# VHH binders against WD repeat-containing protein 54 (Wdr54): the designs that were tried, part 13

Target 1, 334 residues: WD repeat-containing protein 54 (Wdr54), of Mus musculus (Mouse) (q9r0d8)
Amino acid sequence: MFRRERSIPLRSSAAALSNNLSVLQLPARDLTHFGVVHGPSAQLLSAAPEGVPLAQRQLHVKEGAGVSPPLITQVHWCVLPFRVLLVLTSHRGIQMYESDGSVMVYWHALDSGDASSVQAMFARGIAASVHFICVGTCSGRVLVFDIPAKGPNIVLSEELAGHQTPITDIATERAQGQDGVADMVTADDSGVLCVWRSGPEFTLLTRIPGFGVPCPSVQLWQGIVAAGYGNGQVRLYDASTGALHVQISAHARTISALDLAPEVGKLLSAAEDTFVHIWKLNRNPESGSIEVEHCHGECISDTQVCGARFCDPLGSSFAVTGYDLAEILRFGTV

## First folded at step 4 (VHH)

Design g29 (framework vhh_enristomig)
Fold by ESMFold2-Fast, scan of step 4:
Structure g29 (fold): chain B 334 residues (1-334), chain A 118 residues (1-118)
Amino acid sequence: as target 1 above (334 residues)
Amino acid sequence: EVQLLESGGGEVQPGGSLRLSCAASGFTFSSYDISWYRQAPGKQREWVSTIRSGGSTNYAESVKGRFTISRDNAKNTLYLQMSSLRAEDTAVYYCAAYDEWSLSYDYWGQGTLVTVKP
């Protein structure tokens, strides 16, 4: 099905963080942008379909007065209707760049209300919804930024209070929905999920309780919440009711990444157990029941997988990063 | 001032050959991916071929095996060698440049007309 392709070399190894890899797919341009976190820096790469690197750039955390190391927690491309921004979160705050990383357009410093101590402050979890960028904090608050079509006039428009532990991930519905459906899901370190609807103000639709393990990664697709947990389970919930439909014993260790190819309903799960699995999601049109089929399993020998993302809209290729691995591993269909 | 200037178009018989050139100025040519596009009368613009800054090439299925794209970074010039020309190759040919981070083509030329006449 999938085969190993040419790896993309990294200047430094990937950090030991969940969701360590970000991808911006540009199929009309035959380009893929990759972002990989390593300590206080993030390496950006642009590559051709064959994996030939075309350019690279390195971003650093904005300097501050903190005594904690200024570590980056996540980098993510946010695709909005009128622009694309590269968002970086760290122990200092939130930095937003033009899509190529060349110009920082916005800076938001975390305040003391975001943590129990200054040394424990961090932001994590990034997603775009409508014309907003949503970023999670260690307090459990989600910051909602209103993004103009042009220029740097970015405004913090609201804070969402649904979680009591650090936000671990945020995902948004990438397909056009109907009125009243879920647009975003947020996850936290206790495994609680909150399902939101966007609008002039975000509305909490459903809270899905945790079960004693963290949820490092989530996705939202056609009213299905896919959640990857610290015990290696992937769970599929109905977004409108919060009802659990499917529980998959997907991995033997903590899940570090989930990604979705929404045009074809493919889900990717990756974990510290060295495996990457590809699943196909479906909703039965008569019963509304959620169904899942296993499509592929890949073992990345001797590698704790930290990040994994599809590299194209049809889910026919994916990329993997691992702890202490100085390469982005690539896989494509034959 | 950034400029892409196409040349080499003209009339040719079916089965003939033409070599198009695109002279670039005002940007670092060697850093850019550069493509040939064409637009036939009354039709949408279509992609023909791309050459990456690193030298790799790609072609539209309709021209594969007949056209060859190349570049000379020392001369800041892009080429398209066209052979076995057909009536359906009649179009205005444009070169377009984008850097690897760009979400759209940064620069377009004015075009050069190729007419394949029986």
Scores: ipSAE 0.016, ipTM 0.342, lowest interface PAE 6.3, mean pLDDT 85

Design g30 (framework vhh_enristomig)
Fold by ESMFold2-Fast, scan of step 4:
Structure g30 (fold): chain B 334 residues (1-334), chain A 118 residues (1-118)
Amino acid sequence: as target 1 above (334 residues)
Amino acid sequence: EVQLLESGGGEVQPGGSLRLSCAASGFTFSSYDISWYRQAPGKQREWVSTIRSGGSTNYAESVKGRFTISRDNAKNTLYLQMSSLRAEDTAVYYCAADEWSLTSYDYWGQGTLVTVKP
């Protein structure tokens, strides 16, 4: 059973953004990093297992010449083979930092061509695939950055044109020991999903059409695409074909976060209906059918959940942020 | 010149054991947290284990109870004793050193291949 643990205080309430919680697990250090957006700034926290904050830092949007508001849309730790970078997206551009947020190693200003107007420009959606960092834009383009093992020589190597509405989320395959055809899934405000394979250039494998609602969050695990929608549904697709295998009436309101514990195939879903649900994903070895089992449900009383992430590789602990809540709620197993 | 050189890899049967070594030079080994990572073909590098400068150890859940990390500061050498090996342990194993953060590795070895035969 999950039990409530000591909460971590925030200097300000989490912004009402989907996917508004980033976690970097550092088991070797016995600590976890948390990142939360609250308007023009993001708070980074480092906490020991007992929940006592060890370090705090605030990041701000790098100011550009444009008239776009200085609002952050997302922060996310990108774990690459030789380094970890903290990536921040905003209405001004993309900032990349060493993982503790102390040194900015790269800045990419958004092009006016990324949006119909300068005031509407923003980036959102961040994921790492092999040695690349992929970032979404409001135009639906995905920017692919080639990341060196060390140093600031980061290069924009490719732009992907699969979507026509703003990118909402990007997820990559993180599981080991099992190869799928797909390496990355991107989602947009119209609910369209694009499934990609990495290589010298990213290849679009399939496009899964929307059905009239946005898709705020996606995950990819061993050939299974998990998508959370604005109507509260979680849908499971076969990544190679785009075929819908499972449709779950998981939540009563818009899903705000999905997360995955890739070593065990646990999926976490969280929504504005106050619930966090934990699911076990599986593929039937005989039929190839995707299966799902409900493992746990947690009600976060009087809280519109804005972010939720597993805090360990086996999915035995998770953390939650909520609208108008000035703390990170933590849950763990006995 | 900073160097990390892994050795001890090879082919084993499931359930077998191997001991990996990482010989370090060119920096103050005793002051660094030193880690083992592994990378299977087509996959990202995965953290396996770390031993801190103070001697405390941590392990990935997939290897806990089967692998043991240790260090010999007098010899500037890191070890990984692997037992009860499984097909999923097949990977190139890398030694990595970081000053304090574990967030940006300055030093990586060339790797040593471990193959667990199905």
Scores: ipSAE 0.000, ipTM 0.161, lowest interface PAE 13.6, mean pLDDT 83

Design g31 (framework vhh_enristomig)
Fold by ESMFold2-Fast, scan of step 4:
Structure g31 (fold): chain B 334 residues (1-334), chain A 119 residues (1-119)
Amino acid sequence: as target 1 above (334 residues)
Amino acid sequence: EVQLLESGGGEVQPGGSLRLSCAASGFTFSSYDISWYRQAPGKQREWVSTIRSGGSTNYAESVKGRFTISRDNAKNTLYLQMSSLRAEDTAVYYCAAYYSDEWSLYDYWGQGTLVTVKP
């Protein structure tokens, strides 16, 4: 059973953004890094397993000559084969840092082609695939950056088309796929999902149509696409066909986060209805049908959840951020 | 300049043993946590084992009980004793060093040494 553990204090309340909690699991070091957005800045925290904060740092969005202060939409640690980068997206562009946030190694400014007006520009949705970092834009394009093993020679190698509304989230397969297996899924503000396979160039495998609500969060696990929607539903699709296998009435309000513990097939869903639910995903080997089991439900009293992530590879602990909450809540099993 | 140089890889039969070494230069070895990572063909790099500056060790579940990590600060050398090797252990093995603090992840990486487990 999950129980509440020591919270980690934040300097200010988390911004009211979906997917507003980034976790870098470092089991080799007995450390967990957390990233939380606070308007034009983001707080990075390093904590011991028992929740004792060890270090903290603040990042600020790259300043420009703007009328409004630029706002951060997401921070995310991208783990690549030879490198870890901390990626920050904002209403100005994309910033990439060394993993500790100490040195900015790359800057990509959004141009007017990403939006009809400068005020509407933003990037959102970050994931790593192979040696690439993929970032979504408000136009629906996905920018693919080729990341060298060392140094600042990062190159925008490809732009993916498939969406017509702002990208909301991007998730990648944690395990190497076989021929025809999906490596990445992208979601947008109209609820459309695009499933991609990596290669010399990314290939669009299937496009799953929306049904009138946004898809704020998405995950990909062993050929299963898990999508969390603005109406509180979690839907499970076959990644190769786009066929809907399971529809879960998981939450009463907009889902703000989905996370996955891929070694055990656990899925976490969190929403503005104050709940965090833990699910077990499975594919029947004989029929190929996708199955789901509910494992745990937790109510975060009086809190609209903005971010939630597993903190260990087995999904035995998770962390939560919420609106008007100046701390990271932690939960673990006995 | 800083350098990590792996050695000791090669071909071995299933059930056999190998000892890998990583020779370090250009930094204060004793102040760093040092890890072994591996990368099999077509797969992402995975963590294998870590030994901290203070001597404590940790292992990935897949190698626990079969591999032993150790260090010799006087020789600036890291070791990985591998026993009961399986075909699944076939990979390029890398050592990685990071300063023993909260934020340092990958200060230095070696070039790798290939281990092939073949019948």
Scores: ipSAE 0.016, ipTM 0.378, lowest interface PAE 6.4, mean pLDDT 85

Design g32 (framework vhh_enristomig)
Fold by ESMFold2-Fast, scan of step 4:
Structure g32 (fold): chain B 334 residues (1-334), chain A 122 residues (1-122)
Amino acid sequence: as target 1 above (334 residues)
Amino acid sequence: EVQLLESGGGEVQPGGSLRLSCAASGFTFSSYDISWYRQAPGKQREWVSTIRSGGSTNYAESVKGRFTISRDNAKNTLYLQMSSLRAEDTAVYYCAAYYSGDEWSLTSYDYWGQGTLVTVKP
């Protein structure tokens, strides 16, 4: 079972955004990096396993002299085979930084064609697949960037059209996969999910229709799509067919985060109802049916959870951020 | 071989002062950020202070205003000047070094010393 550990202090409270916690696990170096959004800035922290902060940086988005910085919608570390980039999305565009936030290597501005009005423009949803970084837009398009091993020669190589409402989240398969299977899932504000296969061009494998609520968070693991919805449900789908296998009444309010520990098939769900739940996913080898087991529940008293992520590959520790909470809460197994 | 060797620990009375040293060998000292950590009996290890390769310093709130970290790159040595010592400062003090300019990490500790014991006794 999980127990509360030492919290990491934040300079500012976390913004009320879904998926508002990015984690970069560095097991070989015995470190974990945390990224948290607060308005036009993000705080980056590096911490030892006991929660002792070792380094910190405040990242401020700049759009030029005399221009107020836009509100950040998400910050996420993207791990590629030869490079790690810190990607930031905002109400004006997409910025990519070296992993420590020290140097901006790429900027992409959203144009007026991405929204019905300039005031409604934003990007949201960030994931890495193969040598690409994929970012969602408010129009429902997903932008695919081709990332070189070094330097700033990043190219917008493709735009994916599968959604008609704003993208809310993007997740990729982090476990070693087979050729020809799904390796990315995208979600939107109407609850539609699109399942993709990477290649010279991304291929849409299946489109799962919405049911009247948004999908703030998704994950993909071993052919299973896990989706967290605005009504508090977690649904598990077969990625190849789009068939619904399991519907869980997991939370009483909107789900704000899902995360996977891909080596063990653990799923974490977190919501505005103050709870974080840990689940174990499995596929029955004879029937092919998806199964789920509840492993742990944690109540974060008086806190609307905004972000939650596993901090290690085995899912034996996790971290939580919440609205108006000026610390990162940490939990580990005994 | 890479080595960090702490010295300067000992017994001191409350309100007293001690200066700890950490001698480094086997790497380019001036290219590393270096920290002091401490571990009290029966407690977890805690961060005390850091000095970056560029000379900037940071301190844990419990020691701010009482401890001063400094470095001498010509001597490959890190110092911690401790003043107004309290019983709760009793601990084994460790130095730890990490390479500045790690592209993959904000910071990580590549090397640790063996520690030096500080005991604050009346």
Scores: ipSAE 0.016, ipTM 0.173, lowest interface PAE 6.6, mean pLDDT 85

Design g33 (framework vhh_enristomig)
Fold by ESMFold2-Fast, scan of step 4:
Structure g33 (fold): chain B 334 residues (1-334), chain A 122 residues (1-122)
Amino acid sequence: as target 1 above (334 residues)
Amino acid sequence: EVQLLESGGGEVQPGGSLRLSCAASGFTFSSYDISWYRQAPGKQREWVSTIRSGGSTNYAESVKGRFTISRDNAKNTLYLQMSSLRAEDTAVYYCAAYYSDEWSLTGSYDYWGQGTLVTVKP
């Protein structure tokens, strides 16, 4: 059973964005970093295990000429083999920082050709795979950046075509896999999912068709694609075949966040219906069938959940952000 | 100028022991939290253990009870005493240092060593 722990105060209330919480666990330092979007700015927080805030920093969208609000769409920590980068996406472009947000190491401006108008341009969806950082665009293209082990020599190495509507989310396999196994899944505003394998260039393994609703959040774990949809459904697919194994009527409203605890196969789903659900994923070793068990349900009173993430690899704690909520809510097992 | 130099790696049989050392120079060693990381062939680096500037220690679940981290500030040296070694402990071991600042919001390390190979062979 999960219980409420001390909340972490935010300088301003969270924006109404899906996947509006990034968490970086630093067990070596007994710290957890949190990132939350507040419109044109994002707040970074560092907290001790008891929820005591130790440090704060604000990030802003890079200056650009324009009349439209320079809104941030997502902030996310990307863990790579030799370094951790903090990535921020916006209606202007892509900004990459050292993990503490202190130094911007890379800037990529979105091209006017990426959208029908400058006001409609945005990037969204961020994940790390091998030594790459992948970022989605409003055109449906995925930009692949090659990240050096140190220094600022970041290169746009590839653009992936697989989607024809805006990218909504990107997730990568966090467990180490073998060659030929899926490394990444991308989702779009029409509910299409593309499953990719990393290499010198990314290979599209499977395209899973949409069914008329957007997919705001995806996760990939041990060959299982977990997708959360605008109608509140969570669907589990086999990554290699694209076959649907499980369909869950998980939430009454749009899913805003999906997260995994990779060591134990726990899945977290959160939605605008105020609920956070914890699920246990399993693959039958004999049949290969995907199974799911409901473990916990938590109602976040009077709060449209916008972000939710596990705070540890075993899924024994999670954090929640909500629309117009000026704090990060924390939950741990009793 | 700044260096972290790992040593003490080698081949050992399952159940054996090895002591790794990391010699630091070019910075105020005593002010830094120092960690051991390892990287097995074809895999990402994983955290093994940390010792803070104040002496407190923390360990990854897979090595708890088998590995002991220690430091000698007078010699600017970090140690990892490894016992009950398993085939899964085969990796290149790296030391990494980061400044102990109570207000730091960092997941990155200031300095990394070049690594020392540990091979556990039956």
Scores: ipSAE 0.006, ipTM 0.290, lowest interface PAE 9.9, mean pLDDT 84

Design g34 (framework vhh_enristomig)
Fold by ESMFold2-Fast, scan of step 4:
Structure g34 (fold): chain B 334 residues (1-334), chain A 123 residues (1-123)
Amino acid sequence: as target 1 above (334 residues)
Amino acid sequence: EVQLLESGGGEVQPGGSLRLSCAASGFTFSSYDISWYRQAPGKQREWVSTIRSGGSTNYAESVKGRFTISRDNAKNTLYLQMSSLRAEDTAVYYCAAYYSGDEWSLTGSYDYWGQGTLVTVKP
């Protein structure tokens, strides 16, 4: 059903990082913005619906002490009620920019405070919840930043403890949920998931134990936690109980990305095995059980997929980045 | 100097129609993308429709086929023709203007906002 569309060229090959593609859809302007990491730099692209690139910008890690150039781990647009910020994480710290990447609004340097004697410092995992931006660290701690409607008065308001290994991903509920339910999930390098409720202070609701493999990507939708693992499995859990409802042998190698189209319950999974799969999530209205249906499979020939995102709220289009691939691949439905 | 003034709101029965207008002054109207947003009681402001400086239009899924956006550059006026109105269309409707030449305004941040006009669809 999906068809290959015009690719968008990149200046250099995408880095071999999980979740290495950020998308900001601007339907009011008929534009889509893409962010891709290339080692110590990240490329931002603005493109028309036909895939014609209109503008681009490069971002670099803030200069600091050290012999090796610092590496970027992730870039992500955080949509807040009153503003949009572009957040960049690296082996040095956290940089927050105005949405176009032109002005750095905030810098947070990481301290050498973790207990691992050989672990390099880094931040990874970015999500927006209410008026907060949450960022993961290599210690397993999640930093919560309080974001003002205007200006640079960003405050580190809270640090969340729940993980003992590096954070790999953070996802927040994008659809309106019922009061008192989970609205954020954090994942770590041991495969542990923590389910949180946001508020004046974040509350840990549930901890889902790991099973010996990392969890590179998570999503949260209507009380369902979707987790992609290093062994290629996708697992669906009930967010309130942590109970496993569905286990899918989705990919033959490590999952590198999960994305969600919340208005229609579509889930996208992508992996190092070259495949992108699209799934339909449902909750049985009578039993309450979680159901999943496979909708589409796409093989990206000779490409280890590193990033994949839906480009619209209905999940009718998606974009892909891959290791050693100097372009963004685009797919849409008729 | 710069102003956006919405008008045309009011009370209407389900299935009815209304036409909203937004009169612009103090800037070069033809060089701006102009959008309609709405905010229902207790909800966040949501995007409804946009017409670009070049004339192309986009709509939120919930209003496709029922609402039509148009502009008159000679009169510096934006319109929203609403038909088949439903209870969930009850909201304050705002127009917002965004300079079309700024491709890197990634927020969709609008340069100018109006005060809004109330639309109430009664059962």
Scores: ipSAE 0.015, ipTM 0.390, lowest interface PAE 6.8, mean pLDDT 85

Design g35 (framework vhh_enristomig)
Fold by ESMFold2-Fast, scan of step 4:
Structure g35 (fold): chain B 334 residues (1-334), chain A 120 residues (1-120)
Amino acid sequence: as target 1 above (334 residues)
Amino acid sequence: EVQLLESGGGEVQPGGSLRLSCAASGFTFSSYDISWYRQAPGKQREWVSTIRSGGSTNYAESVKGRFTISRDNAKNTLYLQMSSLRAEDTAVYYCAAGPDEWSFTGYDYWGQGTLVTVKP
């Protein structure tokens, strides 16, 4: 059973954005890094065990002089085989930093033709796949950046066309030994999901149609697509066929985050209804049917949850951010 | 050519005190964040305390008020003053050095450890 632990103070409350919490675990140092968006800035925090804060840094959107700074939509640590980059998306473009946020290694400005106006432009949805970083845009395009092992020679290598509405989230397979099969899922504001296979060029394997609600968050684990929707449903699909296997009335309001503990198949769902639920995913080895078991429910009193992530590979701890909350809430097993 | 060498461990009665030292060589000690970790028999390695290059300190809840971390940059030495020792403090104690609080790469260097045994 999970218990509430020491909170980590934030300078200000998290912005009311879905997926507004990034976690990078450094087990060699027993440190956990947290990234949270508030307006035109993102807060980076480094915490020791038991939630003791050791360091913090603020990142700001790249901007021109004399104009109001644009809003950040997401920050996310991208773990690649040879390096870790911190990626920030905004209404102006995509910024990539060394993992500690100290040095910007790459800037990509959004094309004005991607939106009806400069104010409507934004990027959102960030994930790493193989040696690529994939970032979503408001047009529904997914930009694929080829990341070198070192240095700033980052190249936009591909643009994926599978969506017609803004990208809301991107998730990749984190389990070992998934080469050549489904390894990325993208979601959009109409609830459409696209399942991709990486390679010299990404291949669209399956398109799962929407049903009139957005999909703010998505995860991929061992051929299972887990999708959280604007109506509070969590749906589990077979990644290879797109077949719906399970539909859960998980939350009473829009889901704001899904996260996965890949070593144990635990799924976390969080929503604007104040709840965080933990589920166990499995596949029946004989029938191939996807199954789910509810493991834990936590009510975050008086809090519109904006972000929630597991803090360890076994899913024995998680952290939560909320719109009305100037702290990161932490939960661990007894 | 880097070395961290812990010393000062031993057997002590509950309520007693010990002072651990960690002698560092082969790197610019004053620019590093340095931590104490411990590993009890049959348990995972656990963080105990950190002192930053700038001198600020942090402690695990289980040792707060009982342990004091300090450093002497002129002697390239880290200390852990342990007071009011409990049976649960029995562990091998390690020091670990990282380049600074913003390094997200883990610790560069670890010591070999020194054993602390608290027996009634």
Scores: ipSAE 0.013, ipTM 0.323, lowest interface PAE 7.9, mean pLDDT 85

Design g36 (framework vhh_enristomig)
Fold by ESMFold2-Fast, scan of step 4:
Structure g36 (fold): chain B 334 residues (1-334), chain A 119 residues (1-119)
Amino acid sequence: as target 1 above (334 residues)
Amino acid sequence: EVQLLESGGGEVQPGGSLRLSCAASGFTFSSYDISWYRQAPGKQREWVSTIRSGGSTNYAESVKGRFTISRDNAKNTLYLQMSSLRAEDTAVYYCARGDEWGLPYFDYWGQGTLVTVKP
């Protein structure tokens, strides 16, 4: 049972973007960081467990003097073994910052050849795997950046060519998985999913065909791919085979966010239909079948949900952003 | 220049105790928060404990009540007293300049000291 908690006020309303809420959990410090996109800037907030905001920062896309800043498509905290970077994607490229947004560490501009036209140029989809940060592009390529344990010497080490439509989301395995299982899933605007194994070079393990709708959000947990689609369906696939195990009519409109609490196998789905649902994922050890149980449903009245994330490792609290909503809504259990 | 050198690791039985030390040099030790991190085989490095320059302490939930962090500013040394050790405490232990955000000072992480809890 989740209950509404104190909201965190935003200086500006959230943009109508899928996955428009980033969370960095710092349970040892009793702090949670939130990132929300609005236009060419993002608000970064730090809050105590009771929801009291302790710090705020406005992050702007960096451009040359006199150049109009492009719209941000996503911000995401990438937790690597030796460092945390805040990654920002936009219609011009990719920027990486120290975790508090104070110092830009790296800039990668998209080439005009990356898109059919400059108006269609953008990056979107951000996730960390091992010591790499992976970012999607409008061409369907996934850029793999090798992140050093220290310093600014970030290099583009690889480009992955599994997709032919714009990348919409990227998710990595955050729980301890078996050796040799999937480490990353990428999704695109045609609903195609590619499952990858990370290493010095990424290996494509499985390609799951689309079925005519986009996949705005994806998650990976212990060999289970969870995908949220433009028609409101959540689908669960076996990561190694690509076999569809479960199809859920979860939402009445486009799914805008999926998040996972890897320690407990809880999945959160959120959509433009105003609902946030919490699910429990399991794999039957004897049959190998993927199973799902509905745990909670929450209606965010008169709000198209644009972002939703768990705020703690056990999935006992979550936060929500919505289109034209000037606050972060928080929910927790007793 | 800045150096952190861990020591005190070894093999111990479950339920046993060990004390780790970290000798610091090249900076004003008393002015910084210092942390212990660990990395178990096949896992990412995880934060274990922090002691602030002012002396307050913080611990990861998995070690709270079993581990005690302390510092001796006169000797520029950090300690981690470990008790009631479990198989899951087996890891290489590192000290780092900084708090739970010690990642900004990851370049000052030492070589580590191995702790093995064997039946």
Scores: ipSAE 0.000, ipTM 0.129, lowest interface PAE 14.7, mean pLDDT 83

